# VH-VL binders against UPF0659 protein YMR090W, part 30

Target 1, 227 residues: UPF0659 protein YMR090W, of Saccharomyces cerevisiae (q04304)
Amino acid sequence: MSPMKVAVVGASGKVGRLLINQLKANDSFSTPLAIVRTQDQVNYFKNEVGVDASLTDIENASVSEITDAIKAYDAVVFSAGAGGKGMERIFTVDLDGCIKVVEACEKAGIKRFVVVSALKAEDRDFWYNIKGLREYYIAKRSADREVRNSNLDYTILQPGSLELNKGTGLLQPLDKLEEKASVNYSINREDVASFIVESLLHPNATVKKTISLVNGNEPMEKFIQSL
Key: E = the ipSAE of ESMFold2; O = the ipSAE of OpenDDE; V2 = 0.75 times the mean of E and O plus 0.25 times the DockQ between their complexes.

## First folded at step 27 (VH-VL; framework fv_flanvotumab)

Design v2 (from u2 with heavy chain S101T; at its last look DockQ between E and O 0.48; V2 from the best seeds 0.00; counts 0 for: pae E 6.1 > 2)
Fold by OpenDDE, look of step 27:
Structure v2 (fold): chain C 227 residues (1-227), chain A 123 residues (1-123), chain B 108 residues (1-108)
Amino acid sequence: as target 1 above (227 residues)
Amino acid sequence: QVQLVQSGSELKKPGASVKISCKASGYTFTSYAMNWVRQAPGQGLESMGWINTNTGNPTYAQGFTGRFVFSMDTSVSTAYLQISSLKAEDTAIYYCARDETYYFDTSGPFDYWGQGTLVTVSS
Amino acid sequence: EIVLTQSPATLSLSPGERATLSCRASQSVDLYLHWYQQKPGQAPRLLIYDASDRATGIPARFSGSGSGTDFTLTISSLEPEDFAVYYCQQRSNWPPYTFGQGTKLEIK
């Protein structure tokens, strides 16, 4: 099979940047497309990282503009977010940004869509009283719902608290998630990136799935087999 | 409405210890890492490390191991910096600074800072 | 570790003038470069994050640009309250995270 062409929305984020590197290093993929907001970011990815980049600010771009940016690709990864930088961006990026990308995928005929959401987004009791995160989770929950209602071959990844440690390649089995205390619902960003790659490589196991991602003791390969 | 309020100035003798507090309000304390930054008189900012307020796990920057201890009390949303065996060179303003939340994929800018605590070590 | 070098050490300008501050990294920090402002007797304040995004409440006259190893903070037209010390900080994917030594922007 020909290498998969992947466009990454949110390529400039920590997870996105790690993902770009992993996609570049994997022969199963062509050079990925970094979808970014600024010309400086475009220059950075083209000149320094060595990947294609599209100046497409999903916060302000139309569905048509996003479609034009991604139409040549086989799969789209959405890893963008406001990052807590204001209520307005939660709505325009985390929520509507994701929705517009979903619509663009549908318009372009792109079926494979992987989105990075948040752990237990559908569990209001889990996040409702976390001061400073309520609006974020409302957006993520709604975005996830929109993804599920789409005609895409989607994977919704719901990672725990994100950390900047070296990837372990080890995950907590889904059926054993509750064995961990909530304070231990964490995952290294590099492992999130790794699992995005695995999700793309294993569509039979991950398509139309919502997958909680927390570091544990199970190798990703085994984790995927258990899905 | 987010605020970080630090304890008051300290005057210590060499060899003594000091414990600085940083009380957080306006957000869920355990959802954001807390960083410590040192600034010697007339000098620049120096990262000391941070504490994971969810797990309590501290990470110390090089040069800040041993005598420096990060801790926290979640019941009062407070982070602590303890410095033992104080030296004259420890004279500085110490800041606590909030990192981005663990739940967001961010680059972790320090968006809120305490007002700083001056620690003076002199004979 | 990644060393951030700011230049110039001191910048003397008048209100209304354009200020250009440089921050150079010893190796690429991708886009994970932040700028802080510190006024005398005050704690630092976040100005720019991720190289070019303005923090909440920061006036439009402040702008950041750059990527990799070369970054610039620009103040299009200096206001009296802008005279302070400015620090850059890198927060790449891996620690240690470091600050630049600072640029003092003083009134001429």
Scores: ipSAE 0.611, ipTM 0.867, lowest interface PAE 0.9, mean pLDDT 95
Fold by ESMFold2, look of step 27:
Structure v2 (fold): chain C 227 residues (1-227), chain A 123 residues (1-123), chain B 108 residues (1-108)
Amino acid sequence: as target 1 above (227 residues)
Amino acid sequence: QVQLVQSGSELKKPGASVKISCKASGYTFTSYAMNWVRQAPGQGLESMGWINTNTGNPTYAQGFTGRFVFSMDTSVSTAYLQISSLKAEDTAIYYCARDETYYFDTSGPFDYWGQGTLVTVSS
Amino acid sequence: EIVLTQSPATLSLSPGERATLSCRASQSVDLYLHWYQQKPGQAPRLLIYDASDRATGIPARFSGSGSGTDFTLTISSLEPEDFAVYYCQQRSNWPPYTFGQGTKLEIK
């Protein structure tokens, strides 16, 4: 089997950087493409990380520009977000950025798409009155619906609150997710990156799925086998 | 206008405890993490850790996992640092600082700082 | 743990001169390197975030550059109010953050 070629949108973010390193270190994948928004980021990924990089600012890029950047690749991962850098960017990056990448994949004939969304995006009662999160969740829910309406072999990952601790490789079983409601819906960013890698390696289990990701006690490999 | 106002200076004896407050205003308290930073007299800045203000979960840097406790009261938008069994080496200025980033991408700088609380521990 | 080493420890310059302050990381911190200014008796103030982006209200004479392990803060023409201690901070992956030991910028 030839190694899978993956393009990562949002490669300079915390999840994206971990994902790039994990893809680079895994022989099942070719050197990944880091899609980034500044020349400094391009230089960093090419010269210091040792991967390909494309200067494609998703917020401002046309669908045609995005298509050209990804067309040589087998799969696309969308892990970009506003990052607290302006409420407008929730709509121009988290929502419309995602939609433009979906359209670019369709135009380029790329079927495999993985998106990092947000836990319980379909549950308005969960997020509607959380101060500071309503607009974010509106965008993520809307983006998820656009992904589902596409012709892509998508996987929608809905992680809980992202943490910077060392990954454990242990997930909460989906049928026991609500046991975390009184404690914490959280997951380490490293575990999100690892699950993206596993999702790409297990398409039969993950294509056309929306998967809640919260740290728990079940090994990731067993979690995937039960999907 | 974002503002972090800390409680006043404290003079304590070894073995006592202190609880420093950091009252936030001008933003949604539970949407930004609160960090604590120590600065001993004439020394640099030392990160102590932070509290996730949405969940109440603290994270402590190495060396701060014992006598130091982060807590909060969301009803008054206030974070707290409690130091028990005070030692002379705890003499320092303690700052609270806001994490500028949304929870789903919490990698930004500390954009707003409290004025600092001097704790002096002397026999 | 990621150690940030600032150099020089003390920099003595006159108003109008160009200041160059260095921060080196023991391992890559990508672009997630921030700079703060601390004047005597005051809390730190954010100057530069993400290596090169100027914080709101910071004068244009302050600029940052670098990536990975080597970072620079430049003050193009020193003003009297710029004489202070400067700290770099990293907020890359785990562990979550550390500060450099500081560079004191003194009036000659």
Scores: ipSAE 0.086, ipTM 0.625, lowest interface PAE 6.1, mean pLDDT 88
ESMFold2 (binder alone), look of step 27: mean pLDDT 90; pTM 0.928

Design v3 (from u2 with heavy chain S101N; at its last look DockQ between E and O 0.58; V2 from the best seeds 0.00; counts 0 for: pae E 7.3 > 2)
Fold by OpenDDE, look of step 27:
Structure v3 (fold): chain C 227 residues (1-227), chain A 123 residues (1-123), chain B 108 residues (1-108)
Amino acid sequence: as target 1 above (227 residues)
Amino acid sequence: QVQLVQSGSELKKPGASVKISCKASGYTFTSYAMNWVRQAPGQGLESMGWINTNTGNPTYAQGFTGRFVFSMDTSVSTAYLQISSLKAEDTAIYYCARDENYYFDTSGPFDYWGQGTLVTVSS
Amino acid sequence: EIVLTQSPATLSLSPGERATLSCRASQSVDLYLHWYQQKPGQAPRLLIYDASDRATGIPARFSGSGSGTDFTLTISSLEPEDFAVYYCQQRSNWPPYTFGQGTKLEIK
């Protein structure tokens, strides 16, 4: 099979940047496309990282513009977010940004879509009273719903709190998630990136799935087999 | 209205210990890492490390192990920096600074800072 | 450890002039470079994050650019309140995280 061409929305984020490196290093993939917001970011990815980049600010771009950017690719990863930088951006990036990318995928005929969401987004009781996260989770929940209602071969990844430790390659089994206290619902960003790659490599196990991602003691390979 | 309010100035003798507090308000304390930054008189900013306010796990930068202890009390949304066996070279302003939310994929700029606590170590 | 070198050490300018501050990293920090302003007797304040994004409440005259190892903070037209010390900080994917030594922007 020919290498998969992947476009990464949110490539400049830490998870996205880690993902770009992993995609480059994996022969199952062609050189990925970094979808970024600024010309400086384009220059960085092209000149320094050695990957193609598209100046496509999903906050302001039309569906047509996003479609043009991704139409040559086989799969799209959405790892963009407002990053807590204002209520407005939660709506324009986390929510509508994701929705526009979904619509662009559909318009382009791209079926494979992997999105990075948030742990237990569908569980309102989990996040409703967390000050500073309510609006974020409302957006994520709604975006996830839009993804589920699409005609895409989607995977919704819902990571716990993000850490900057080196990846372990170990996850908490889904059926054992509740064995961990909520305070321990964390995952290294590099492991999130790694699982995005695994999701793309294992569509039979991950298509049309919502997957909670928390570090644990189970190797990713085994984790995927249990899905 | 996010605020970080630190305890007042300290004057200590060499060999003594000091504990600086940083009380957070206006946000969920346990959702954001708390960083500590040292600034010696007339010098630049120096990262000391941070504490994970969710787990209580501290991470110390090189040069800040041993005598420096990060802790917290979630019941009062307060982070603490304790320095033991104080030395003259510990004389500095110490800042607490908020990192980004654990659930947001950000680069973690320090968006809010305490007002700083001056620690003077003199015989 | 990534070393950030700021230049110049001191920059003397007048109100209304353009200020250009440099921050160079010993190795790539990707886009994870932040700028802080510190006025005398005050705590640092976040100005620019992720190389080019303005923090909340920061005037448009402040702008950041660059990537990898070379970053620039620009103040298009200096106001009297802009005279302070400016620090860059890198927060790459891996610690340790470090500050530059600072650039003092003083009034000429």
Scores: ipSAE 0.805, ipTM 0.922, lowest interface PAE 0.7, mean pLDDT 96
Fold by ESMFold2, look of step 27:
Structure v3 (fold): chain C 227 residues (1-227), chain A 123 residues (1-123), chain B 108 residues (1-108)
Amino acid sequence: as target 1 above (227 residues)
Amino acid sequence: QVQLVQSGSELKKPGASVKISCKASGYTFTSYAMNWVRQAPGQGLESMGWINTNTGNPTYAQGFTGRFVFSMDTSVSTAYLQISSLKAEDTAIYYCARDENYYFDTSGPFDYWGQGTLVTVSS
Amino acid sequence: EIVLTQSPATLSLSPGERATLSCRASQSVDLYLHWYQQKPGQAPRLLIYDASDRATGIPARFSGSGSGTDFTLTISSLEPEDFAVYYCQQRSNWPPYTFGQGTKLEIK
């Protein structure tokens, strides 16, 4: 099969940057597309990183503009977020940005979609009273529901607290997830990026799945085998 | 509107301890990490690290792991910097500055700063 | 550790002139470079984030540009209140996130 062409929405974020580099370095993938919001970002990805880039500000772009940006690609990864830069952008980026990308994928005939969501988004009792996260979780839960109601071959990744340490490649088994409740539900961003790559490479295990991602002691290969 | 109000200036002898407070108002305290920045007299800004205000987990820059302790009390929306075994070289203005929540993207700027707390360490 | 080198160290100009301040990183910081203004006796104030986005309430005469390793802060027409020290900060790579040493913009 020909190398998979992946477009990354949110390529400038910490997970997105790691993902772009990992996709570029993997022979199973063609050079990825970085979807970014400023011309300086386009120039950076083209000239410094050495990948394709599209100037498409997801917050303000129409579905048609997004469709045009992604239509030549086989899969789309949504890793964009407000980044704590404004409560309004949680709705316009994390929620509606995701929904618009889903609609653009449907319009373009792109089936494969991976989204970075949030751990326990379906569990309102978990997040309802956590100050500072309620609006974020409302957006992520609502976006996840729209993704599930789409016709896409989706994978919803729900990582815990994102950390900057070097990735370990080791995940907490899903049936033992709650053993981490007494510590913290956390995962290194590098491991999230690596799992996105593995999800794309193992569609039979990951399509139509919602997967909680927390660091633990199980190698990713074995984790995927058990899905 | 967002405000970070720090405790007042301190004059200390070498070997003493100090605890600086930074009280937040006008926003949800647990939505943003709290950073600490040192500025020695006539010098630039030096990042000391931060505390994740949702989990309470501190992260220290190199050189700030021993005598410097970040803590917080979420019930009063207050972050603390404690410096033990004070040295003359600790004389500086110490700022708190808020940063995006650790759960989002940690690449953002310090958008609001406290007024600074001058700590003077002299015999 | 990423070192940010600001130039010039001191810039002496008059009100109405254009100021150009540079920040060079020892390795790529992507777009995660921020600019702050610090007036005497005051805390730093955020001016520009993500290389080119103006913070809330910052006048249009302030602009930022650049990516990767080379960044510029421009003040198109200096006002008397603009004479201060300016710092760049990278938030791309931990540990530690670092500041430049500052550029002092002073009245000629």
Scores: ipSAE 0.041, ipTM 0.616, lowest interface PAE 7.3, mean pLDDT 89
ESMFold2 (binder alone), look of step 27: mean pLDDT 90; pTM 0.933

Design v4 (from u2 with heavy chain A33T, light chain V29I; at its last look DockQ between E and O 0.51; V2 from the best seeds 0.00; counts 0 for: pae E 4.8 > 2)
Fold by ESMFold2, look of step 27:
Structure v4 (fold): chain C 227 residues (1-227), chain A 123 residues (1-123), chain B 108 residues (1-108)
Amino acid sequence: as target 1 above (227 residues)
Amino acid sequence: QVQLVQSGSELKKPGASVKISCKASGYTFTSYTMNWVRQAPGQGLESMGWINTNTGNPTYAQGFTGRFVFSMDTSVSTAYLQISSLKAEDTAIYYCARDESYYFDTSGPFDYWGQGTLVTVSS
Amino acid sequence: EIVLTQSPATLSLSPGERATLSCRASQSIDLYLHWYQQKPGQAPRLLIYDASDRATGIPARFSGSGSGTDFTLTISSLEPEDFAVYYCQQRSNWPPYTFGQGTKLEIK
């Protein structure tokens, strides 16, 4: 059986870079494709990491250009984001960038799609009055709705606040998520990347799911079994 | 415009405590991590750790897990560094610096710095 | 811990000359390297992030290059205001996020 071929949109982000390395190191996957926006990023992934890279700037690329970049692949992961670089990029990258990739997957006949969204995006009361985040959450919620309305075998991952520490491999059970309200809703970026890999390897548990990701005390493998 | 304004210099005796403030303006305080950096006289820069200003969760670099406490008051967009049981080797300039946003998955530099707070510990 | 070694420790040049500052990491840090300028009595100022991207407001004479373990800051034609101490900083995937010990660029 042939290893799964994965294209990663937003490979230059910290989750994306960690994901590329984890996919490369796992024999269930072929060498992944890094979809990036600058030539320096292409050079990095090809020369230092040793994976394929596509110079495709999602913000400005047409659906046809994205389709051509991903058409040889089995699954697509969307982990791109505005990075705090202006309000308009929230709409042109986090929202419309995601929508264009969904459309490209549909045109290319690619069913498997994993997107990195945001914790509690459906809960307007949670985010509506958080200073500086309303527009971000509007875009993420809207993108998630477009993903759910697609024909794709999607998984929507909703991580909490992203931390820089090494991953623990330990998640908060979904039925105990609110126990973290008095502490924090956070997750290490490495654990988000690891869960993307596990999601791709366990489609029966993760397809058509929206999954909150917060660090806790449950091993990731047991967490997936409970979905 | 983004600005970080720190409290003034301190002259302390060994065993005392100090609390340095770092007041942020021109951006959403709770959307960006706040770092603390130490620079001893005539020396380079040393990362002390950071506080996640959205969750209040501090992370300390190795060697800064004891007498050093990061805290904040989001109502006034201010981060704090408290140093207890001051020692002569704590004499340094202490900087706050804005790190990356935790809502965006990109690694960022320390793009804005406070002016620094000199703490002098002498008998 | 990832150690950053900057060389030379001191670089003496005249205005108009090209400056080349080196930062070498003890292990790969991908593109996660930043450069800062610090003048006496001032906080560091960001010059270059992610190895080669110029920060907002930084003149085009400043450029960065490199990946993995070997990184370079170049100032193509020195201006009087460029004489300062320069630090590299690594931001690998895990803390601690360390600084190099600095290169002092001084007027000859």
Scores: ipSAE 0.243, ipTM 0.675, lowest interface PAE 4.8, mean pLDDT 89
Fold by OpenDDE, look of step 27:
Structure v4 (fold): chain C 227 residues (1-227), chain A 123 residues (1-123), chain B 108 residues (1-108)
Amino acid sequence: as target 1 above (227 residues)
Amino acid sequence: QVQLVQSGSELKKPGASVKISCKASGYTFTSYTMNWVRQAPGQGLESMGWINTNTGNPTYAQGFTGRFVFSMDTSVSTAYLQISSLKAEDTAIYYCARDESYYFDTSGPFDYWGQGTLVTVSS
Amino acid sequence: EIVLTQSPATLSLSPGERATLSCRASQSIDLYLHWYQQKPGQAPRLLIYDASDRATGIPARFSGSGSGTDFTLTISSLEPEDFAVYYCQQRSNWPPYTFGQGTKLEIK
């Protein structure tokens, strides 16, 4: 099999940056494309990271522009977000940014789409009263809905609280998620990146799935088998 | 409308202890990391570490272990910094500062700061 | 530990002039560089995050650029209220996180 070509929207984010490294290191993939917002970021990825980069600001780019950026690739990962940097960007990045990328994938004929969302995005009772996160979750919920309504072979990853620890490779089984208290719904960013890679490598198990990602004691391989 | 309000200035003797409070409002306290930063007189900013306000787990930077304790009380949305066995070199302004939410994939800029608490250690 | 070195230590300029502040990292910190402004007697304020993004409420005259090890904060036209101390901070993927020693921007 030829190596899979992956474009990463949000490559400059911490999860995205970790993902870029993992894709580079995996022979199942070609050199990934970093889709970034600024010329400095383009220069960084090309000159310092050693990957191709596209200056495509999804906040302001048209669907056609995004399509042109990704049309040569086999799969798209969406890991971009406003990161709490204002209400406008929640709508233009987390919500409409994702929607435009979905539309661009459809236009380009790209089927495989993996998006990083948020834990329990569909559970309003979970997040509605979290002051500072309501708008974020509204956007994520809506974006996820658009993804589900698309014709893409999508995977929606819904990670818990993001941590900056080394990856463990261990996840909490989905059927045992509720065994953890909500306070323990956390996952290392490196593990999120790792599972994105696994999602791409295991389409039979992950296509058309919404998957909660929380660190636990189950190896990812076994976790995937249980999906 | 996010605010971090710290307790008032402290004057202590060497060997004493001090506990600084940082009360958060305008957001869900347990959803954002709280950081502590030290600034000695006429000096720059120094990261002391942080507390995970969700789990209560503290992380201390090098040089801030032992005498420094991060804690919190979620019922009043307040983070605390306790310094024991105070030394003259502990004289500084201490700041609490908020990170982005745990659910955001951010680089963790300190977007909101307390007004600072001056701790003076003098014999 | 990643060391951030800011230069110059002191920058003396007049209102209306362009200010260029440098922050250099001892090793690559990707794009995870933030800038803070601290006025006398006040807490620091976030200016720029992720090397080039302006924080909410920050005037357009402030801009950040750079990646890897070399970063720049630019104030296109200084206002009287811009004279302060500026700090860079790295928040790379792994601790420890560190501040630069600061650049004092003073009025000439």
Scores: ipSAE 0.658, ipTM 0.883, lowest interface PAE 0.8, mean pLDDT 95
ESMFold2 (binder alone), look of step 27: mean pLDDT 90; pTM 0.928

